# VHH binders against c4kar8, part 3

Target 1, 263 residues: c4kar8
Amino acid sequence: MAELSTPSPASPAPLDGGRGDELEKFTLRGARQILQLLQDLITHRGLITAHTGGGHSFMTAVLKVDEERGRVVLDPSPDPQANRRALAAPRLTCVTQLDGIRIQFPLVGLGEGQDKGRPALFAPLPAEMLRLQRREFYRLQVPLAHELSCLLKAEDLARKPVEVSARVIDIGAGGVAVVVPTGAAEFVIGGTLPACRLALPDGEPIELDLEVRNLNRQTQRNGTEQLRVGLRFAALPRAADTRIQRYIFKTERALNAKARGGL

## First folded at step 3 (VHH)

Design a38
Fold by OpenDDE, second read of step 4:
Structure a38 (fold): chain B 263 residues (1-263), chain A 125 residues (1-125)
Amino acid sequence: as target 1 above (263 residues)
Amino acid sequence: QVQLVESGGGMVQPGGSLRLSCAASGFTFSSYAMSWVRRAPGKGPEWVSTISGSGGSTSYADSVKGRFTISRDNAKNTLYLQMNSLKPEDTALYYCARESDFYGTEWYDSPFDYWGQGTQVTVSS
């Protein structure tokens, strides 16, 4: 009777879509550290965004850490559809912040049940938690008046090439966030969009390769759904980097001056 | 350090009114959109309302539209939520939250980067 060695649950895919080496310094894997951080989230009543894939997410919070059972207890969404998505998802990507530090962790094996007679979601404790301490991820919110845009070369559901003009909502040294109409293209986290064009106010568009790093569906005030896409600069020429940095610096200075009651 | 402190919660009868306040410090208040989020027992956080940094634009969840009014006084670094026609379903811990200015290029989005400890609102007969 050959003891079928239950395959060790596959280590959840790295959170960083391929930058594993750079993020290792910020990744907690110690059980005690993870427990402490989860407790901190409880103490601070942390608002967590749980991503279920496909750009869908819902807000949750950690209700309890059950050390004995090795599980975390989460609030269910008030939206039944979100809960269904969550339960169907192979993995949740949870994102939150404590004291300005971004925290990201995966949950695998989500189930539903009751905690003290109230509906709850349950998952095994995360195997790792990413804690980003560095200012390196600063993003300038682009003023609407600047009307920055990025022409994305993407694919539709049929894998047909499409070009999508996207509004840039934030920009940093490492990339941009853009908004696109829902259904304009299919984006895959970790996917590369080659030969895109970023339009800056100071001159000709910058041609660059972008990597999809983040997807978030959002409902606008008018009820229209949009997709927010976080894009990393995959290969940025030095000249382009200089232009982007200059733009950021100039814009920040202007915004700060305005905030201080300047012109 | 960024701080958000909610106040004004309490117990009220159905049909009653409350006004919540959120005192903000440690950042340029007018530069950020602010939101109210509530967490009811047995339910995850629910977005309630958002107001732009200037106060010129507001949005509401359908569940509170027409009953709740979000406002801000940038001179006082204070966010408000006027809640009228309160219902038992409005019972929740109400959080003041700052909208994140970072939508992530390398990380998944979180709409909020700071929030308070919340103020309890209980609507009961």
Scores: ipSAE 0.546, ipTM 0.831, lowest interface PAE 0.9, mean pLDDT 86

Design a39
Fold by OpenDDE, second read of step 4:
Structure a39 (fold): chain B 263 residues (1-263), chain A 125 residues (1-125)
Amino acid sequence: as target 1 above (263 residues)
Amino acid sequence: QVQLVESGGGMVQPGGSLRLSCAASGFTFSSYAMSWVRRAPGKGPEWVSTISGSGGSTSYADSVKGRFTISRDNAKNTLYLQMNSLKPEDTALYYCARESDFYGTEFYDSPFDYWGQGTQVTVSS
């Protein structure tokens, strides 16, 4: 009876995402800087999303920074199952924002305990924190009426090729976020989906390669679970880039005009 | 600058009611979905409710469904949470949070990009 090694839950995406050189300028590694940023998160009561892998996440907050012990104290999830996942995860990827700046940092060696008689999670201080200041990561929320879709060429659990039609929920210069039904395909962070097709309203679909960068399980209002997949454009032809930029610009203008009561 | 300021918290007896308000500024309020999140002592943040930008769609956590009502006045840039039939378990710091318009193509996403300092709700006899 060959113990089917349950595929190790997809390790959270490395912070580097293959753009190591570009991200280095936004990465804090100084102990003082890291401590300061964590303190800022405490001061601002930062809401942090901790990703445990496999598309699972929970909300947390930094409760305390223990400099003496070199650890960060986090609030546990109100969901015991989420805490179990967190403790079982080899790495947490924590994501938050402060003043419009995206912050991402890894935590490893998570443990549970008590802080002042209250349940808490403990981890060593992060070795690095990514602080993204640039607007370059802006994503336009796609109006539902536009019905953008992306045909994903992926694999199922058996590594059989499958095509999944995914709704595009946001788009930017660097990629798209899509939603797919849970179980429609298996996605691996850092994996490439070749020869996908992005449908824009202005013409024929764009063929492009996509890299999986983010996975998030979401429960819809109707109770249905779906998977949100963040996808980077791995190779985008110039003509396609121009079309995407044009779409974004046009849509933003329209949305802004509507917001101002002009339509 | 985006600002969210919560108010309306306080102490109330079990079975009582409170109405929270969140004043929003520095952005086009109607363009964003808004949420309430609460943080109880010794517990991480818990999502409570979300309302779409237009106000046409709402969602609730199971723990508050039927008791809480989220609403918004876009003309006043204000988000509300009507809380009825309050329980001791509802004791928490309640945050108003803006839903992020960025779901992350390069990085893991966070559902919220801005939130206030919170307003304290205490349900006790």
Scores: ipSAE 0.502, ipTM 0.808, lowest interface PAE 1.0, mean pLDDT 85

Design a50
Fold by OpenDDE, look of step 5:
Structure a50 (fold): chain B 263 residues (1-263), chain A 126 residues (1-126)
Amino acid sequence: as target 1 above (263 residues)
Amino acid sequence: QVQLVESGGGMVQPGGSLRLSCAASGFTFSSYAMSWVRRAPGKGPEWVSTISGSGGSTSYADSVKGRFTISRDNAKNTLYLQMNSLKPEDTALYYCARESDFYGTELYDSPYFDYWGQGTQVTVSS
């Protein structure tokens, strides 16, 4: 009787961890910048959603930055269970917004204690903080179960028109990232791919002009090379935008429901 | 610029009532779900109530259910919280908060807010 080892619930993928190099430009790593941003959160009484994994989160706020000790002080949850989860979590993912800018930062090494005689949570200062200024920078990771494809109209090395069916790996209001086989087409950063077709599950494909924004070569586990292409929506019609937003919303809800054990 | 300004807080005896208001500006008020969040000294923020953009749907924390009523006047760009049967444990700074339209935040147990006010103090004491 082979004990089917119940797959350990996959630790919630860091919300933005998969964006690799693209997020670097939005990531603060400077100690002064981090401190300033944390102070700004205090000043503005920032409401922070802290994610503990497994679909669980609680609201908190930065109470204090202790520069001397190199730590941040957070409000504990009024829910003791949430605090227990937080303390047990290997990583706390904190998400908030300041002046329309989404802020995300990890905390590791969370502990409990007292600040000025009041219960508090303590963590070392974050090593990095992500600032996303625009909604278009948010990208939904497309689940494998919800495959999206994009038909790219590109050129090969001989500048011959080719059509490449690309899998969409992430999608946002501003564009898509796709993967294509290496050598399937030639892409030039800043180049435009006209009259491409984004296939959404809710209806007919959306015809779009796409601008190549980045190129990343990736080696798969099987040793196969693929090209990740970051594409910006050029001149997105309102109707298309609405459909994309609806898809993102619906997919996120489904993922959340699944994460909660509802599916 | 998005602004939320809370008012109506004060000191009240246990069993008393207060009505909080939040004046919203700088955005299409009716397009956003709005919430009340409170923060008591020594405690983290606690979600209190949410109302949909149209006002057709409301939700409450168990701690306030049956005592508090959230409402909105979209013509006046104002959010309200009627608080009845107040208890000492209701003592907190009450924030008006706009729910974020960022997708993906529904994955979590806690709401995601993109804007909130400075808060209005509610003190329930004998």
Scores: ipSAE 0.604, ipTM 0.843, lowest interface PAE 0.9, mean pLDDT 86

Design a54
Fold by OpenDDE, look of step 5:
Structure a54 (fold): chain B 263 residues (1-263), chain A 126 residues (1-126)
Amino acid sequence: as target 1 above (263 residues)
Amino acid sequence: QVQLVESGGGMVQPGGSLRLSCAASGFTFSSYAMSWVRRAPGKGPEWVSTISGSGGSTSYADSVKGRFTISRDNAKNTLYLQMNSLKPEDTALYYCARESDFYGTYELYDSPFDYWGQGTQVTVSS
């Protein structure tokens, strides 16, 4: 009577944990680090795009860091309406770059006042700042009009080999994020999917090994559940890397052109 | 390394003219749209003008339309801003900025610019 060891139910990967965990290593939470980075933004006269929500944003800059009061001072918008939106927003998402590194940080509790007799916006110091290096974190969001697919070689619950055609939602030099129907296959973080095929528009699919890095369940608007799978390229050939980079570059240029209204 | 160096700023009387220049290096200049942004104390940064990589398309803020002209010389890797009929309100630090080609972020928030210079000061005063 061979005791069929019931496979221990794979602990549900914490839903929010995958992207969060990857970004955690790039998130600054140290007070000194945050202060230094803000000071660097001042020194380098960093132009900041402040997002107020609803598709609205304005340009600002850090004017001052007030360590004693624990606040950051920002330039107000020349547009009074933008300032009103900013003050009304529960959160301001600030985006900037320094030496090619993307910096993102939230500000909450915005107020208006004066700094040295000039109008200014005030906020408590951010609790965290995200610092992303292009090379490591750049992920192109794949346009819906230019769908990429990845054929995943995975296993089902019974460990039977299955092939799943997955839509690529983002792509970078280091990997892809894909969406698959829930239940299409079983994925294990840290597991390798061998001999998968990434389809690019420029030619034959690229065969590559993929490592599962994160899993995130998403519910679509229609109520359908999808599984987002973050996949790392394992042992990517140089030629494949070149093709991926070319695709990213070309697509980005196209998106930029479109966003600029043909400018 | 990408570098943008602004020049041509100075002090001018109202109604006067200035021509700003931005020397670009470290990238294929013609492949990028370029912009001028200005920052006046207490008013925050303000977009002024943009020109396409080829120079075939230009846009202007309403505040400068008809007075300012953006142009570029791709052979010289140089961006220009001709400023005519200058007003005191035009007093600002003027930045040359490269339009970002970075559209792939996890957070879906983008900055329109990825590089900018140190700026050149323009002061319009009587």
Scores: ipSAE 0.382, ipTM 0.765, lowest interface PAE 1.2, mean pLDDT 85

Design b21
Fold by OpenDDE, second read of step 4:
Structure b21 (fold): chain B 263 residues (1-263), chain A 125 residues (1-125)
Amino acid sequence: as target 1 above (263 residues)
Amino acid sequence: QVQLVESGGGMVQPGGSLRLSCAASGFTFDDYAMSWVRRAPGKGPEWVSTISWSGDSTSYADSVKGRFTISRDNAKNTLYLQMNSLKPEDTALYYCARESDYYGTELYDSPFDYWGQGTQVTVSS
């Protein structure tokens, strides 16, 4: 009677293969913590983006946590094709947020069924949940009165170096969003803009390298086109980080005070 | 803190109309595209409509096209959804959602970074 060694469930691939060590401190693995976080998602009616691979995703939500069966119940997609993809996927990567904190967790072994007579998706409880409390996800909307700017060193279509003064519209520990006139420069997602200068109100501009992470074309009411550029701090000196954090903190405090009628 | 507060939901008969509102605060409203998403029991969340930051561009799910109209008042930091010719299948919790503009091109980004608690719409005879 050959004991069929039940293949040890393959350890779910790390959520982020390259940054494993840095993310470990934000990873919940305790069963109680996972259950609590899932319950919190239910309570707050959190919308979840479930990635099925291949660039496909669908929106879902946690309906129920079944502790007895060790499973999570999810809303199926209204799109049957999305559900088929989900069920065929070896792993779902679920992404959501709670109170501004990014939450990511894998689900494996997805099945379909019924919960109380309604179609539902079922999966074993996640083995881990990533709760990213990184300040880098918080973005302060920069008051117009502060007139923050960033001098971008970029290239034009001819790869000629150009300098573009960009208005900073939001700032966080991890980067800035800026607006530039359309055609002012060519930006490539993943590209690095070296030796840029971020102007803060508290002193001399900060020299830093920026990585282009997002591009959004926008048409203003006046018909003028502008480009919103999301930029990550690629290499931020500690002193610069401290200044940025201080600015964010002071500005946030001032805005909150104003909102409370104190100013 | 970013807040989105939906209102205007209720119970209506088939063929009726509702107007949903979403009050936005804690961010520059006119910097973001906004969306409505709905969640019906037993059906996962469904995208309903999106409007650009300026309001000049709108998109709709096929299921609501011609019946629903998304609009915004940037001066009031408010998003709207006019729902006409309501059907029982429109019964859902309706969420106001901010389109993500996060600098990340991460493989696992959500199209939305913030959403409200939702407002219930029930279409029943």
Scores: ipSAE 0.204, ipTM 0.668, lowest interface PAE 2.1, mean pLDDT 84

Design b23
Fold by OpenDDE, look of step 5:
Structure b23 (fold): chain B 263 residues (1-263), chain A 125 residues (1-125)
Amino acid sequence: as target 1 above (263 residues)
Amino acid sequence: QVQLVESGGGMVQPGGSLRLSCAASGFTFDDYAMSWVRRAPGKGPEWVSTISWSGDSTSYADSVKGRFTISRDNAKNTLYLQMNSLKPEDTALYYCAVSYETGLYFSSTPEYDYWGQGTQVTVSS
């Protein structure tokens, strides 16, 4: 009985490595930078979606940054159940945007209390904040059930052309991450893979050129090594872009609906 | 980049009307359900209304049902909120919001990926 791993609800990907090394350049870890960004959120009255896990979230806002105590004050949900979930969660994933830039940060150690006589949520300042300037950096984790694949036209160590069928693990407007067996091909960061084929569930594969952006070796649970390859869409036709976007949106909706118990 | 720009807010007397607009850019507008959310002073964010991508389905918070009408013009990439019979309790900053997962009936857990800077609505005598 293959335990159908229930697709984990579409919680935003954790900041701590789920999106690879490419996100490091967009991650703020400086105390001053973090404080400034939180203050900016306050100033701009930015709405925040706080994810508590299990497909649950609530809308909140940063009300105050207490530098002396090293904590952030959040607006509680009008739903007591949401607040209970938040307090029970080991980690709160906060997602927002400022000036079109997606911001994501974790909060750990959430507590409840009062600020100026009003109910409030409190948490230590985040250790890091992800600031994604471009939409192209958003990546949907592809459900295993979708079995997205990308046929890579690459070269082996002898520079012989090889075709590698790679599983797509995440997809965004700007590219895909795939996994390939170690040694299946030689990849060079900055190199172009021409005339690759991305298979989507909705129709014929999309032919496109891919640029290698990052390489990460991963060890599977079974001890097998695989290579995670981050690929950028080098030249994406409009029609292909539309299809990819539609897939992402549809998939996100489905995942979230499922997480909410609607499916 | 995704941009949402709200407009049409202002000060009105109780019982008055306003029409909010949201100009959307940087994404395929007609692929997404759109929502209005508001934040009143001293209160948390409150969902107001959602409209499907095609505009054929709409949902409203109970607090605004029968008074507010959400609509959209996909050709103009614009979302609207007609607000009638305004009450002091409707005083808030109103945001246009988009979510990849936002459906017609999102329950108690709204998620949004993008929203604008908001437009202020003040209902006061």
Scores: ipSAE 0.019, ipTM 0.366, lowest interface PAE 5.9, mean pLDDT 83

Design b42
Fold by OpenDDE, second read of step 4:
Structure b42 (fold): chain B 263 residues (1-263), chain A 126 residues (1-126)
Amino acid sequence: as target 1 above (263 residues)
Amino acid sequence: QVQLVESGGGMVQPGGSLRLSCAASGFTFSNYYMSWVRRAPGKGPEWVSTIYSDSSYTSYADSVKGRFTISRDNAKNTLYLQMNSLKPEDTALYYCAKSDETYSGELFDTPAFDIWGQGTQVTVSS
């Protein structure tokens, strides 16, 4: 009678995003903490964005925590295709918020079934949950009228240096998001763009190094495809930081005044 | 207090139209992505549409693409959803949702929702 050694569930790959060390302080791994947080999500009926990979996601919610079976019950998507993608995905990345705190957790081993006669998705309890208490870098969405731009020093597909003038769509103390024409340059997540120039309305452009953190293809209303690039300030001089903060504060104040009917 | 209040729901026949509104208060409306999410009876929540703060970008679920139009008036702190060619499968409670703050270094493009309204019921029936 050969004891079929049940393969030890492969430790879920660490959440690939940030420098592992910085996120560790915000990562919950305790079973009790995880259960409590999941229960809180249930209590608050928190909507969860479940990412299945390849740029696909669907909305879900935690319906139940089954402690006895060590599993979480999720609402399936009304879209059968989304559910198929979810079931086929090696990992589901769930993102939500509770009380203004971003929560992210992976689910692996997703299955489908029924809970109390209703279709449901099932997964083992997450091994870890990321709870970001302090979001360090709020980004202000830049009014179109401000026409902020960033000159990006990038490379094309042939690794030839190119300069791309990009419109800044949001800005914060930690970075900017920009839009560029599709094909203008090759961007690699985690790559550094050195000696870029951020143009603010109050003076000369700020020279700074930028790290690519996110890439998103967007289709405009006119059918034109653009690439949204999320960029982190890799090195920001103190003077530049002060200017950026001043701009953000001034802009927020103006926007709030306008919203209140004062302009 | 941050608040979202949906309105404009009702009963309509298949092929009909509705316009939903969401009044926002307690935050700088113009600084956030806004979205519509719906929940049909006995089903999980379904993302419907998202609009960028300056309306420069909109996205739709495949199920509603070509039929629904999301828009916003930042001066009025109001989000809209024009729903045309409604189908019975569009029957749901529709929620207005505020996206969270945009942060540098986010792994995903789609922000999570931190606030949503009470919802407005849309019923499509012959």
Scores: ipSAE 0.017, ipTM 0.382, lowest interface PAE 6.2, mean pLDDT 83

Design b47
Fold by OpenDDE, second read of step 4:
Structure b47 (fold): chain B 263 residues (1-263), chain A 125 residues (1-125)
Amino acid sequence: as target 1 above (263 residues)
Amino acid sequence: QVQLVESGGGMVQPGGSLRLSCAASGFTFSDYWMSWVRRAPGKGPEWVSTINSGGDSTSYADSVKGRFTISRDNAKNTLYLQMNSLKPEDTALYYCARQSDYEGSDLYYTPFDVWGQGTQVTVSS
């Protein structure tokens, strides 16, 4: 029974990578906006993953916003060790989703106490909240006629390098889903496939690193088994990102036009 | 409408077993990682288990490891949690939750975007 080593939760990459300028448009810094978003999280009872660093996290929720004291009240973890880690952490990275929109915000200065006689965690209101719109997570179903493909550099069961040509079934700003024949390669969730090549209709293939994020074995109607592989763009050059976005936009427009009866 | 509906909760004696089910509708169930999260009275939410879209990868909280088994039937759009050797500390409202599959972060810690209403599990002598 091979203990599938649960990949250590990669510490959320510090938002500080070179994408700072692009993320700024999605960053809320207004006090009113932050308060409203926190209230929305309360209303929707959104669960939050709070990252404490070192690959550790716990589930929490915003219980209350105390505007008078300028603090947020969080549910403590049922695990005392998680709470200790949280309190010891210089910063919490909170991640959640509301209406399909990823929300990320830092909390600093975490303390413990009681709210209405119940254990609670307290933190000053976040100075900023990142709200990533759905566009980043939108997946365009690739028309079969486009014949998008991705050359995957993977390994077989013997760890021998293999190249697998995979059909792209969906594409988004963050990655692609591909289908491969079962047994074509060994894929490991969290594994990186370096120097892959994504073929778009508009020019030369894009070289990029892909991270395996999902695996799904599918049986086709004909009884053939295929492996659907969800892949994240691990390192995407700006030029490549632009091309991908252009493709998505153009394709969406064409599909919408067709749906509206535009021949 | 995207919906998750939990069932199978109830009252059981210590050492007993329960099987929770979560029926998914309104989305392509087989495309999503799914998780169980529980909330005990007066405590914050606790992650219990996660399963990938294909069902071939699972993870568990240390508190339930070896006792609980997460599984899924994609043909039935159903997530399961087999709970064996139940303890009083397992008493909680158990939620089924959907995880998005294309986030920049580790899917293990991917935020949930859809929740059920929960099913109550009570372990008491």
Scores: ipSAE 0.066, ipTM 0.561, lowest interface PAE 3.1, mean pLDDT 84

Design b5
Fold by OpenDDE, look of step 5:
Structure b5 (fold): chain B 263 residues (1-263), chain A 125 residues (1-125)
Amino acid sequence: as target 1 above (263 residues)
Amino acid sequence: QVQLVESGGGMVQPGGSLRLSCAASGFTFSSYAMSWVRRAPGKGPEWVSTISGSGGSTSYADSVKGRFTISRDNAKNTLYLQMNSLKPEDTALYYCAKEGDYLSEFYDTPYFDYWGQGTQVTVSS
């Protein structure tokens, strides 16, 4: 009776390092920049959604930046339960916007106390703040379960036309990142791939022109090399844009719902 | 770019009424639930009211239920909050907030991705 070793739940694959590079451009790490941005949030009376995990969040705001102590002071929730969750959370994910720009930053080491005689939450200053300037730069990580694909019309080394079915790993309003087998085609940064087909789950594939923006070689866990190709939508019909946006929104919603234990 | 601009705030006596407006742009207004959130002095932000994209469903915080009415005009891309029987405790900065694309059913608390600069409401005798 061979004990069927129940496969250990695969640890969520580390967020693909490629996201890191693109996000790095939008990540503030300078102490002065962080302080200034937090101060700007105060000045503009910015609201913050603080995510505590498990699908829970509460609204807060920066009350004060204490540079001397290296901490940020936040409004507590009017809900005591939310505050308890916040304090118990190993990390808060704070989301806000300033001048239409989405800002995200983590807070760790949350504590409660008093500021000027009123209850307040305290945390060390964030080590980094993500400032996403344009929606076009936001990219949804495509769930593996959705299996988005893009048929690329490219050329091989001999400049012979080839069609490559590529898995979409992330998608945004401005483009997609795909993975292709190494050697499947030759890509040139700045080159245009005409009449490609993006397959969305909601209907017929979208025909579009793609511009190669970046190339990254990735080694899979199994040792297989893949090429990550960053592609910009060179010409996107309005209807296609709408569909892509709808997909992104729907998927984000679903992911968030799942994260909240709803799915 | 998404923009939300609140208006209609002011000073009013207890028992008085105000009507707030929020002009929305930069997104398909009717596709999103909209909310009012307020931040009172010395208190954290609190949810006030939500209205579905179609306007067919509304919800209110217990503190404002029966006194406040949220509504929207999708043709004008405008959100409203009719506030009646105002109390000193209603003194706050009122924000118009766009809910994220997440179903409210899955969130214990509304998630907002955009909000305006707020409009000040002061209830004082």
Scores: ipSAE 0.599, ipTM 0.833, lowest interface PAE 0.8, mean pLDDT 85

